VHH binders against Outer membrane protein assembly factor BamC (bamC). Designs and how they scored, part 1

Scores and structures below are computed, not measured.

Target 1, 338 residues: Outer membrane protein assembly factor BamC (bamC), of Kangiella koreensis (c7rcp6)
Amino acid sequence: CSWFSAKDGTEDIDDRYMKSQQDLELQVPPNVKQIEVQDRYRVPEGVIITNRNAKGKALSLDPPQLLLVGGDGVREDSEQSHPTVWVRHQDTPFMNYVSRFMMQKNIPVISSTEKQISSDWISDEDEDIFSQYIGSYNLDGQRHKVTLEIIGQNANEVAVQARNTQSQRLVDDKWVTMNTSKTVASQFLNAFLGFYDTERTKEARERILEEGTINVSLGTNSQGQIALIAERDLIAIWEHLPSVLEDLNLSVSDRDQSAGIYYFNVKEPETGFWAWLWGNDETNAKVDMEPGDYQIHLAATTYGVSMTFKDEEGNLLDSNLVTKIYPEFAASFKSRGK
Unless a header shows other numbers, all headers, positions and changes below count from the first letter of the chain; antibody chains are not in Kabat numbers.
F, E and O are the ipSAE of ESMFold2-Fast, ESMFold2 and OpenDDE, as the mean of both directions, binder to target and target to binder. V2 is 0.75 times the mean of E and O plus 0.25 times the DockQ between their complexes.
[cut] stands for letters that were removed.
Atom coordinates printed by the task and the answers are left out, and those that the model quotes come from them; centres of patches stay.

## First folded at step 1 (VHH)

Design b1 (framework vhh_7qbe_3)
Fold by ESMFold2-Fast, scan of step 1:
Structure b1 (fold): chain B 338 residues (1-338), chain A 121 residues (1-121)
Amino acid sequence: as target 1 above (338 residues)
Amino acid sequence: QLQLVESGGGLVQAGGSLRLSCTASGFTFDMGWFRQGPGKEREFVASISWSGGSTYYADSVKGRFTISRDNAKNTLYLQMNSLKSEDTAVYYCAADYSGWYELTESEYDYWGKGTRVTVSS
């Protein structure tokens, strides 16, 4: 009989819809985050009337300061008074990317050091560098000077800060000084971060295509949690992961591509008399993990793909455990690259 | 390279039954059956998710065909009951790695060579 056929058809349609909707989340660019300011702008009640014709002049309402943060190894530094982010960066001098950005956008440079670069006047029409809001443009006749400076560094990150050092507007064909703005600095920093992300992604892709091997390192995901970082695109890692898990004698129990999750099982080790007789190497898990059900969450990053390990309940695995199993995963991925 | 091998096709009389099998050389997620009759375009027959929790059937076979799988054997089955002359076709097994369901040919990356089913009146 076809007792369940109609019900099964409905479930199938729901499954396709849910997966398609969630898949969009894997392709989402870094979210625009407002810099958290305790003193946000509010239009006060009342207007100061300075015009003899009894027309009012309202207080200026500045837009919220925004930074492109979250995902791809960028986090806000709220401790600083000027727009500042910590960017995941290793291997090459960070200022090389700043210099390339200035050159590509035809931004004139007044001074450059190993930790700071200062622009000459930039028109707000040039390369859409400045906008009053995301998706908006400044009016004709404004120009700004800005700086990008490395204000901190550790083994995995570089702190870069933007400052708007001078601003002018055109009045009666004369440049007149106006107040500098943290909004202008944030827009400039955001333009650089977009350039940086694009360049690093291109470099990672070119290296991957050249070598054909899947290199995996120990690192952190976009939330700062311990993860394995695979230097390949998301599709490649998604396709290779089942073979990697199989090589490690781990059983794939389920998969959710929309959410970027692999579910797998670690079996009880085969021990006792029969293990003594036949050996226990062939079927036992090659990683030192407790038997049970686990999850691997994949997400695209600037360097490739982060693989975050969780238990059955969705809790993060201990960093010591992830560090312990890392060598076997890295070795298996390296053998699967070509 | 993933390979799919279909079996179980043959000659059957109208009103009869036949079971098709498809064995994969390795792990697969969503799988399905498609068919192509003489002078017709390839059409969807049935699909099943990896867990077996979701199945979908073409209206023309709903109530007559049952899709199932045995993941321990990497094998997909199609139980065909109450066969009609219009069911005469080459039946193809399809699989992908996406975890996506689809009712169209374009979503399946791997295909078998097909097995022929002939239903006589």
Scores: ipSAE 0.000, ipTM 0.128, lowest interface PAE 18.6, mean pLDDT 71

Design b2 (framework vhh_7qbe_3)
Fold by ESMFold2-Fast, scan of step 1:
Structure b2 (fold): chain B 338 residues (1-338), chain A 120 residues (1-120)
Amino acid sequence: as target 1 above (338 residues)
Amino acid sequence: QLQLVESGGGLVQAGGSLRLSCTASGFTFSMGWFRQGPGKEREFVASISYSGGSTYYADSVKGRFTISRDNAKNTLYLQMNSLKSEDTAVYYCAAGPYLRYISTSEYDYWGKGTRVTVSS
């Protein structure tokens, strides 16, 4: 729109907003896929990762809280001699997740490259990485060195391999070398994958909340007049506003995109015999406003959009009225932004 | 032009607490805290969305620092608890137009910083 092209400060928001909307679409495909987060501390005995995939679910079977994972999956590479999985991953450097995992678990790092990170001794005395089901013996006195390495990648996936490179056990207050174990490597890989799933799920939720949800606050416009402040770019607010008004049972009567104005009508409440008989409020405005014609004036800023309410004559609405109707508008924008 | 002014820095003993404030001269969307320690690059500390509904924290401060904001006062806060010598740095307030909060490139406006020194 020409009105957008005339305004400074929207170019970067527009470009990044479009990219973010693309990312959200990729993360939330038409068929929502959910990966069950692995409980890294509930390892019965020598867990080996064999086959993990993103699983589609019928909407009626989805849990109250949806874990939104757009194409993320994990599958075992059975041809490798060490525990290896292919993880669906795009866009961001995969090793950043490995580094964050090591930091969160306070794992000492002896070496790090763009494709491999190697730990120093990890004691299972204080760290729950190598946790095992009750009945395991003599685990308190063990320490291990492990590596995580990217051994392959393609456009959609990264192959991650875990190796247990050295192991020792305390015997009479001395560290004694013991055999390395693919079980230890698998447990470490499982711990990382659990962390990775949690981080990706958290990031997906945050992107939906920050980029998909339209948050509206009560504030002031650039002229100091009372207004609703939307945390999105002007084009998004312009395109969402008709749906918001419709949700509130307000009729859009006209729009002037060059001036950034929406015109709407608040209808007389239905008070006849049929309204009494059926108690039907479906057509009545959901906001407490006098019947008549109103305007919403949109003004872009670098950091958001102000929505200023006016009557038919172009006079500002009373600040008490704007404050009163704010909760309904905010709720409608929030529900329509997802 | 938007101005950001930090305050609340000072000298504090290890294990102590300090609260930083950042006041903006106008409307801000996303806001965050960054810090730069002696001989180090500027690093991310914490960020918050306009509504306060989303927050991000660096792993090194998670559970010890709390970011919050008061939009009526155009003010951002950082409550720092259980301070460590490693937290010694100049703390910078930042504001940006986007809802991505980790990279320094996401922020268009920066304060001049407030110094925090944690002694043993």
Scores: ipSAE 0.000, ipTM 0.133, lowest interface PAE 17.6, mean pLDDT 70

Design b3 (framework vhh_7qbe_3)
Fold by ESMFold2-Fast, scan of step 1:
Structure b3 (fold): chain B 338 residues (1-338), chain A 121 residues (1-121)
Amino acid sequence: as target 1 above (338 residues)
Amino acid sequence: QLQLVESGGGLVQAGGSLRLSCTASGFTFSMGWFRQGPGKEREFVASISWSGGRTYYADSVKGRFTISRDNAKNTLYLQMNSLKSEDTAVYYCAAKTYYSRLYTADEYDYWGKGTRVTVSS
């Protein structure tokens, strides 16, 4: 019986698996800095801003927004009677994210189906957890039941709707029924969408460790304009882009993390007698572009991340120019994957 | 309360093949297969990440077994080829239900009841 040596091999594999999990360690430092950094590096696809703190104006006058940017993968369905959004999603069962949200956030579940999940009572005893996800609202003396349901689907999108199904307030040590609120439903939906965006980002990071290679092709952005399409998530492209630009001898002049824009400069080639004598091709841009200031606009798409090139004024670069510089960008991105 | 149900076990001759399935009643994150042979402790066989991109195998089964999953069906598979008498065991499906920013050496949260595989010589 050879299982004794096989057992030793199994234990060795377990040790490698454990080290791989340590290599995959996504342990975050104290919440404030990590959340702040993640928000700064996040492009507004599928992101909903929830106002948790406002100085000056009364908080009741600063309601949560259901959609941060129109056309960026999340759109509101204003025709529905309850808070509803269409979310770009194609590759996996969407309900898996809903289930993961409820479980990870310790939201009590009373029923679950393939298209609907319903909470049990969520109360102010869970305020610190609940308020992290539904913003600045306090559940003082209240408890609510909420439901999240897939109400529609097409090839590129899933429609998810939130309902506040039951609400009660504490009166004389007894729970008394009160009117349900679209605000509670909207904030619950906002909390889920923020979670969804974060989880898709983490899964993309896991794929970085598994897939290794960043493939870039010519395509179009959401407006039908020519762009480079990277088959990775937005965080991966954002984090690799400075190295790509450096590899191409392009100088990063600024970046706007919230808008997903990199600003870069193409320097004039070194000229004159000394450049002729000694050569300076190692310092010149590796892409055939006119000297000047340029922008790369990143946006998440159904197929990955679109990188749209613009000039200093914000005008689109000519499609022939984008096609001409594509091979060097693609080669640089491909070499960044391991 | 997550339930895991294994199927596909049975009697097979040495050199033969079997495919085990494990269906989960809800969402699972990481999943794996463990086995316990007669008079032995439960041992690791194979594991798979949620995306299916990362797989890990015990040295004794590398090149013979293939782990895979179908997230649309909440189902985990173990394709077993070139079976040996030493592979005789009860095979258990295991799952984690939480995605965490901390990847630690935690034990699996949920286990199936097991399915028996007997390999005859």
Scores: ipSAE 0.000, ipTM 0.159, lowest interface PAE 18.6, mean pLDDT 71

Design b4 (framework vhh_7qbe_3)
Fold by ESMFold2-Fast, scan of step 1:
Structure b4 (fold): chain B 338 residues (1-338), chain A 121 residues (1-121)
Amino acid sequence: as target 1 above (338 residues)
Amino acid sequence: QLQLVESGGGLVQAGGSLRLSCTASGFTFSMGWFRQGPGKEREFVASISRSGGSTYYADSVKGRFTISRDNAKNTLYLQMNSLKSEDTAVYYCAARGYSYFTLKPEDYDYWGKGTRVTVSS
């Protein structure tokens, strides 16, 4: 009969696998399945990616606009005189991605430092290479030098700026100096951002496949709201979350498997005579949150699982608060992977 | 958008073998094969976890079909042996956009267009 009936003595090993599979479905909330499908391979409007094996011009946008590359984790810095974006970045040195971009795309490099990389001439002599880097901008008979530079950084973001530093055009078989273009710089920056997104997606998938340490980063959910992104599958995060909450001295008050929600409580700190006498630091919450009831909403993403924090009424927690509590959650999840 | 493309279908005599392939345009979690025979509803055939470490089979195909995947090629396979007339169907490749496993067709997010398998008497 039903797989949820008591075990019978005639059940074979394959029936056990089928029951385990059915149990897995029950452990994961159906409402999580209703989120809009996220496909990181989709090209956002304003991000120009050209590929030798694709119809490059069909994948390019004209005219290029940096404001159109306001995707998850990327925002324009309009105060700068050159194309600049702030990119959400929390791991290895950002310049590693810039260097990898230059190497993988065979962009000639003159100089590289910890905060800046400068190209040699990029030209239309190799139409395939050129279209991969500059997009739809018509540079026939032209060559350009560009730089990518880290001009700012904070705890969660890196500001990267592109500059077209030198330009020349071919006239009667001789290269003649011409004016530099912010359009060239913008297209080059967009090409890098597309590469960066692809590399980060690939790395996140590799971490999921390793079934090891659970890495958690700051990011956004499918609705563009701030969330913690855990780089494991939904079943693993659902199963580990109660232990994470316990490590942080947070009380799980309820679970809604059909909705993908954990409900938890932040208790009032012990302030009585006995707390003073013995010190109640071992039971007080390890995250700086106001006492009260909260929700964590889980949803699967291409990077893993998004964990969106809400208050008792279902309102999103302030992004500053989520950023503040992130390190403790990340540390606890990391200890649960292995 | 994730695309799934099946291949390898055809006409085969009862007792014969056939191998189906399904290539995905990108990363997938669990994947599965479903089939729909003439005048029947779509039914589960086999599924495999992301790592390939866990496989599940419908009772009707257990011991005859083998599901496998090559993650480097983003390709799913179904090796069908000892085919029966009852195996005649359009076979669909399906993939989850979510990390948890399921047997229900309605829980799969991505589907191929199907490849036809006809098993003659």
Scores: ipSAE 0.000, ipTM 0.103, lowest interface PAE 19.2, mean pLDDT 72

Design b5 (framework vhh_7qbe_3)
Fold by ESMFold2-Fast, scan of step 1:
Structure b5 (fold): chain B 338 residues (1-338), chain A 121 residues (1-121)
Amino acid sequence: as target 1 above (338 residues)
Amino acid sequence: QLQLVESGGGLVQAGGSLRLSCTASGFTFSMGWFRQGPGKEREFVASISGSGGSTYYADSVKGRFTISRDNAKNTLYLQMNSLKSEDTAVYYCAADRVYGLWTSPYEYDYWGKGTRVTVSS
């Protein structure tokens, strides 16, 4: 029942909420996934793109199939003679990811340009690179040199081609030259694509967190009850919640900073002559909730903050209702950000 | 280990309908459908919350496709109506152990092997 100003409320909330954050019981909801950059934006390693080109070709001991591990934003270029993919890429120089891949995997580099990088020998000691695709047995006593090259580019995509440039096998403790393989090139390209995908998703997640975007998902509170989970700290959620409620045409009626509770009202829709003149859409609540008084209870979680919805009597709202209103709350929080 | 198995794919004529199913070996929270057409990137199709109470659709399929789930059977469904040639793709089922409505494939931990849908003119 108090006059509320976003600026004044935010300033008051900052000081009081820091104290409330320390006083609030620190509980982690059971069976809730921990906040980790790769857990939110990782690509499944089991995704395989198959390219077959055996018809009319010479018989070879190498598999006739080209297997590429791809995720969102990767497509094969079947018109090329060597393993090639088009990768969705904008903003930063693509070769930076190739260089980081080589560095992280301890791959020695013989030459590097803005569009091409060539390795020195990669041996069977580098199971991290080949073990998933070729298998340790196929690399026992073998070593390969490979090249990654940008062969094409447009506004949204970069074409990356892999070549196996030299290969040797160990015979009686001597390295002997053997034929190069497109399979080796494909496995190397797949290893890079897996790295690239993981790296880009980590960066996207970090950027979202750094930009102050408030991501909201459905989850559970410390008692296992359905709640909205906001992926920011308690101070940020407390600070932005009044603006979120206002954006949804919900009136903040009170707040209890020590308990972490916001009280709000869903107004009766305007009816009658004046509603006809002014229109109902502009003033009515943007969420489909029964008119009345409600509570949002905030608590720290592994993900950030749980927001548990209750009615005027303190009873939990139905999970179907919480799920129904979730999209509007999520959209409003996302737009508030910092 | 959670396993997802898709079924219901096949050849269908433009304007026709297909229903895809995805059965999980255990309980899942958020689930979604993604597809990858010939020479295209993998794209989002639809997602559904753990309770089934909330859904999101890609603009290209909104009004034509319906996502639903039966938690008693650990099964996700995609009802596809008014199919177009551009709907031709391998359709993938995805699941997470966390509640959410995910539109990015990077946000899902578990994936099926895919089921192929071919729409002929």
Scores: ipSAE 0.000, ipTM 0.122, lowest interface PAE 18.6, mean pLDDT 71

Design b6 (framework vhh_7qbe_3)
Fold by ESMFold2-Fast, scan of step 1:
Structure b6 (fold): chain B 338 residues (1-338), chain A 121 residues (1-121)
Amino acid sequence: as target 1 above (338 residues)
Amino acid sequence: QLQLVESGGGLVQAGGSLRLSCTASGRTFSMGWFRQGPGKEREFVASISTYGGSTYYADSVKGRFTISRDNAKNTLYLQMNSLKSEDTAVYYCATGLTYYPGYSTHEYDYWGKGTRVTVSS
């Protein structure tokens, strides 16, 4: 019953984490042990907020926190006032990954909707989320509230934004309000992105293991053109292609899931004195293709999925070339992992 | 079109065991069990991925309940051991359209009508 699934059910399981976290906070000793941290990037007393110099430029003791954006489908949206990234994603509702992140990291949740999740207090002592990315400037004794929100979506991408909504520091066994920070928001977003990447990779590998090996044969697509035929559904082949391309040392440059296209690059072989000296052939493509940009077009067929190879201009690759590279692609698809 | 039918509920003494079943009339992917006690909202109990490789449990049932499935029979199971009075609820079977299960009622598309479990002390 879809109307019932429209209710905010994350509240039930999140309430368990909220209560558990509150119980822990209530049992925290009134006197927090102060540990001495020896770090070259010490924050002087009274210099916690951003300073502006005489020239009007912002000076911060904390370095700007960069978002962890990989070339594999995450891009920063620098026009937004809060840390925001566009993540290539389709099929599974994106908020499922946000909910899983909050639960697995035992992060207490105050509210959850289809597009937004807001945390209760998160201490850097809990799950080490902030210290993982903030570095030496975020010492023990701080707590923050953060929100992750989907602020945009298209056929192939989801825009997720992080906000640090409240912050406090522990002073003489009492929580005192402090200024919120883009750095805290960026670090929380980075923690989520790391979780997301790991979860998607794990899902892909587990799917291969549970479904068995993918059998790939040489055949034709629905237009009678030469293609590789994978005996699985379209979603499975779409999810496994990045790993297959990576196994073959081919760089994924773009993807369009609605059109069923993967774009990839064949790099020039590393040759020369240093390559010879180190013997590093690991970066060379494992298929005999001319360096350049290529496309793989996926389409559902009666016996599975057709994978049609095209050049940068969208022209079909020579059948001799497709036949030549087929064994390496077939072997990679039969892999249960790296 | 897709129907889920729960069975196996009933009255059981505290410390006892009970096995719930849920049979689907068609293809299912991720599946889960939710429960609703008197005067409370539906809460997550356990979930399982499409082929059973991944399982997840609420802290309150972890170590006591086991979720499993038999895809050849289109059937989901919940083995409940060491039952407590707090486990008294109507138990609902649900299926989502994703490979891995969600933890929110929002993430499930089809629901059974529920089966009642009463644990007496």
Scores: ipSAE 0.005, ipTM 0.318, lowest interface PAE 10.3, mean pLDDT 74

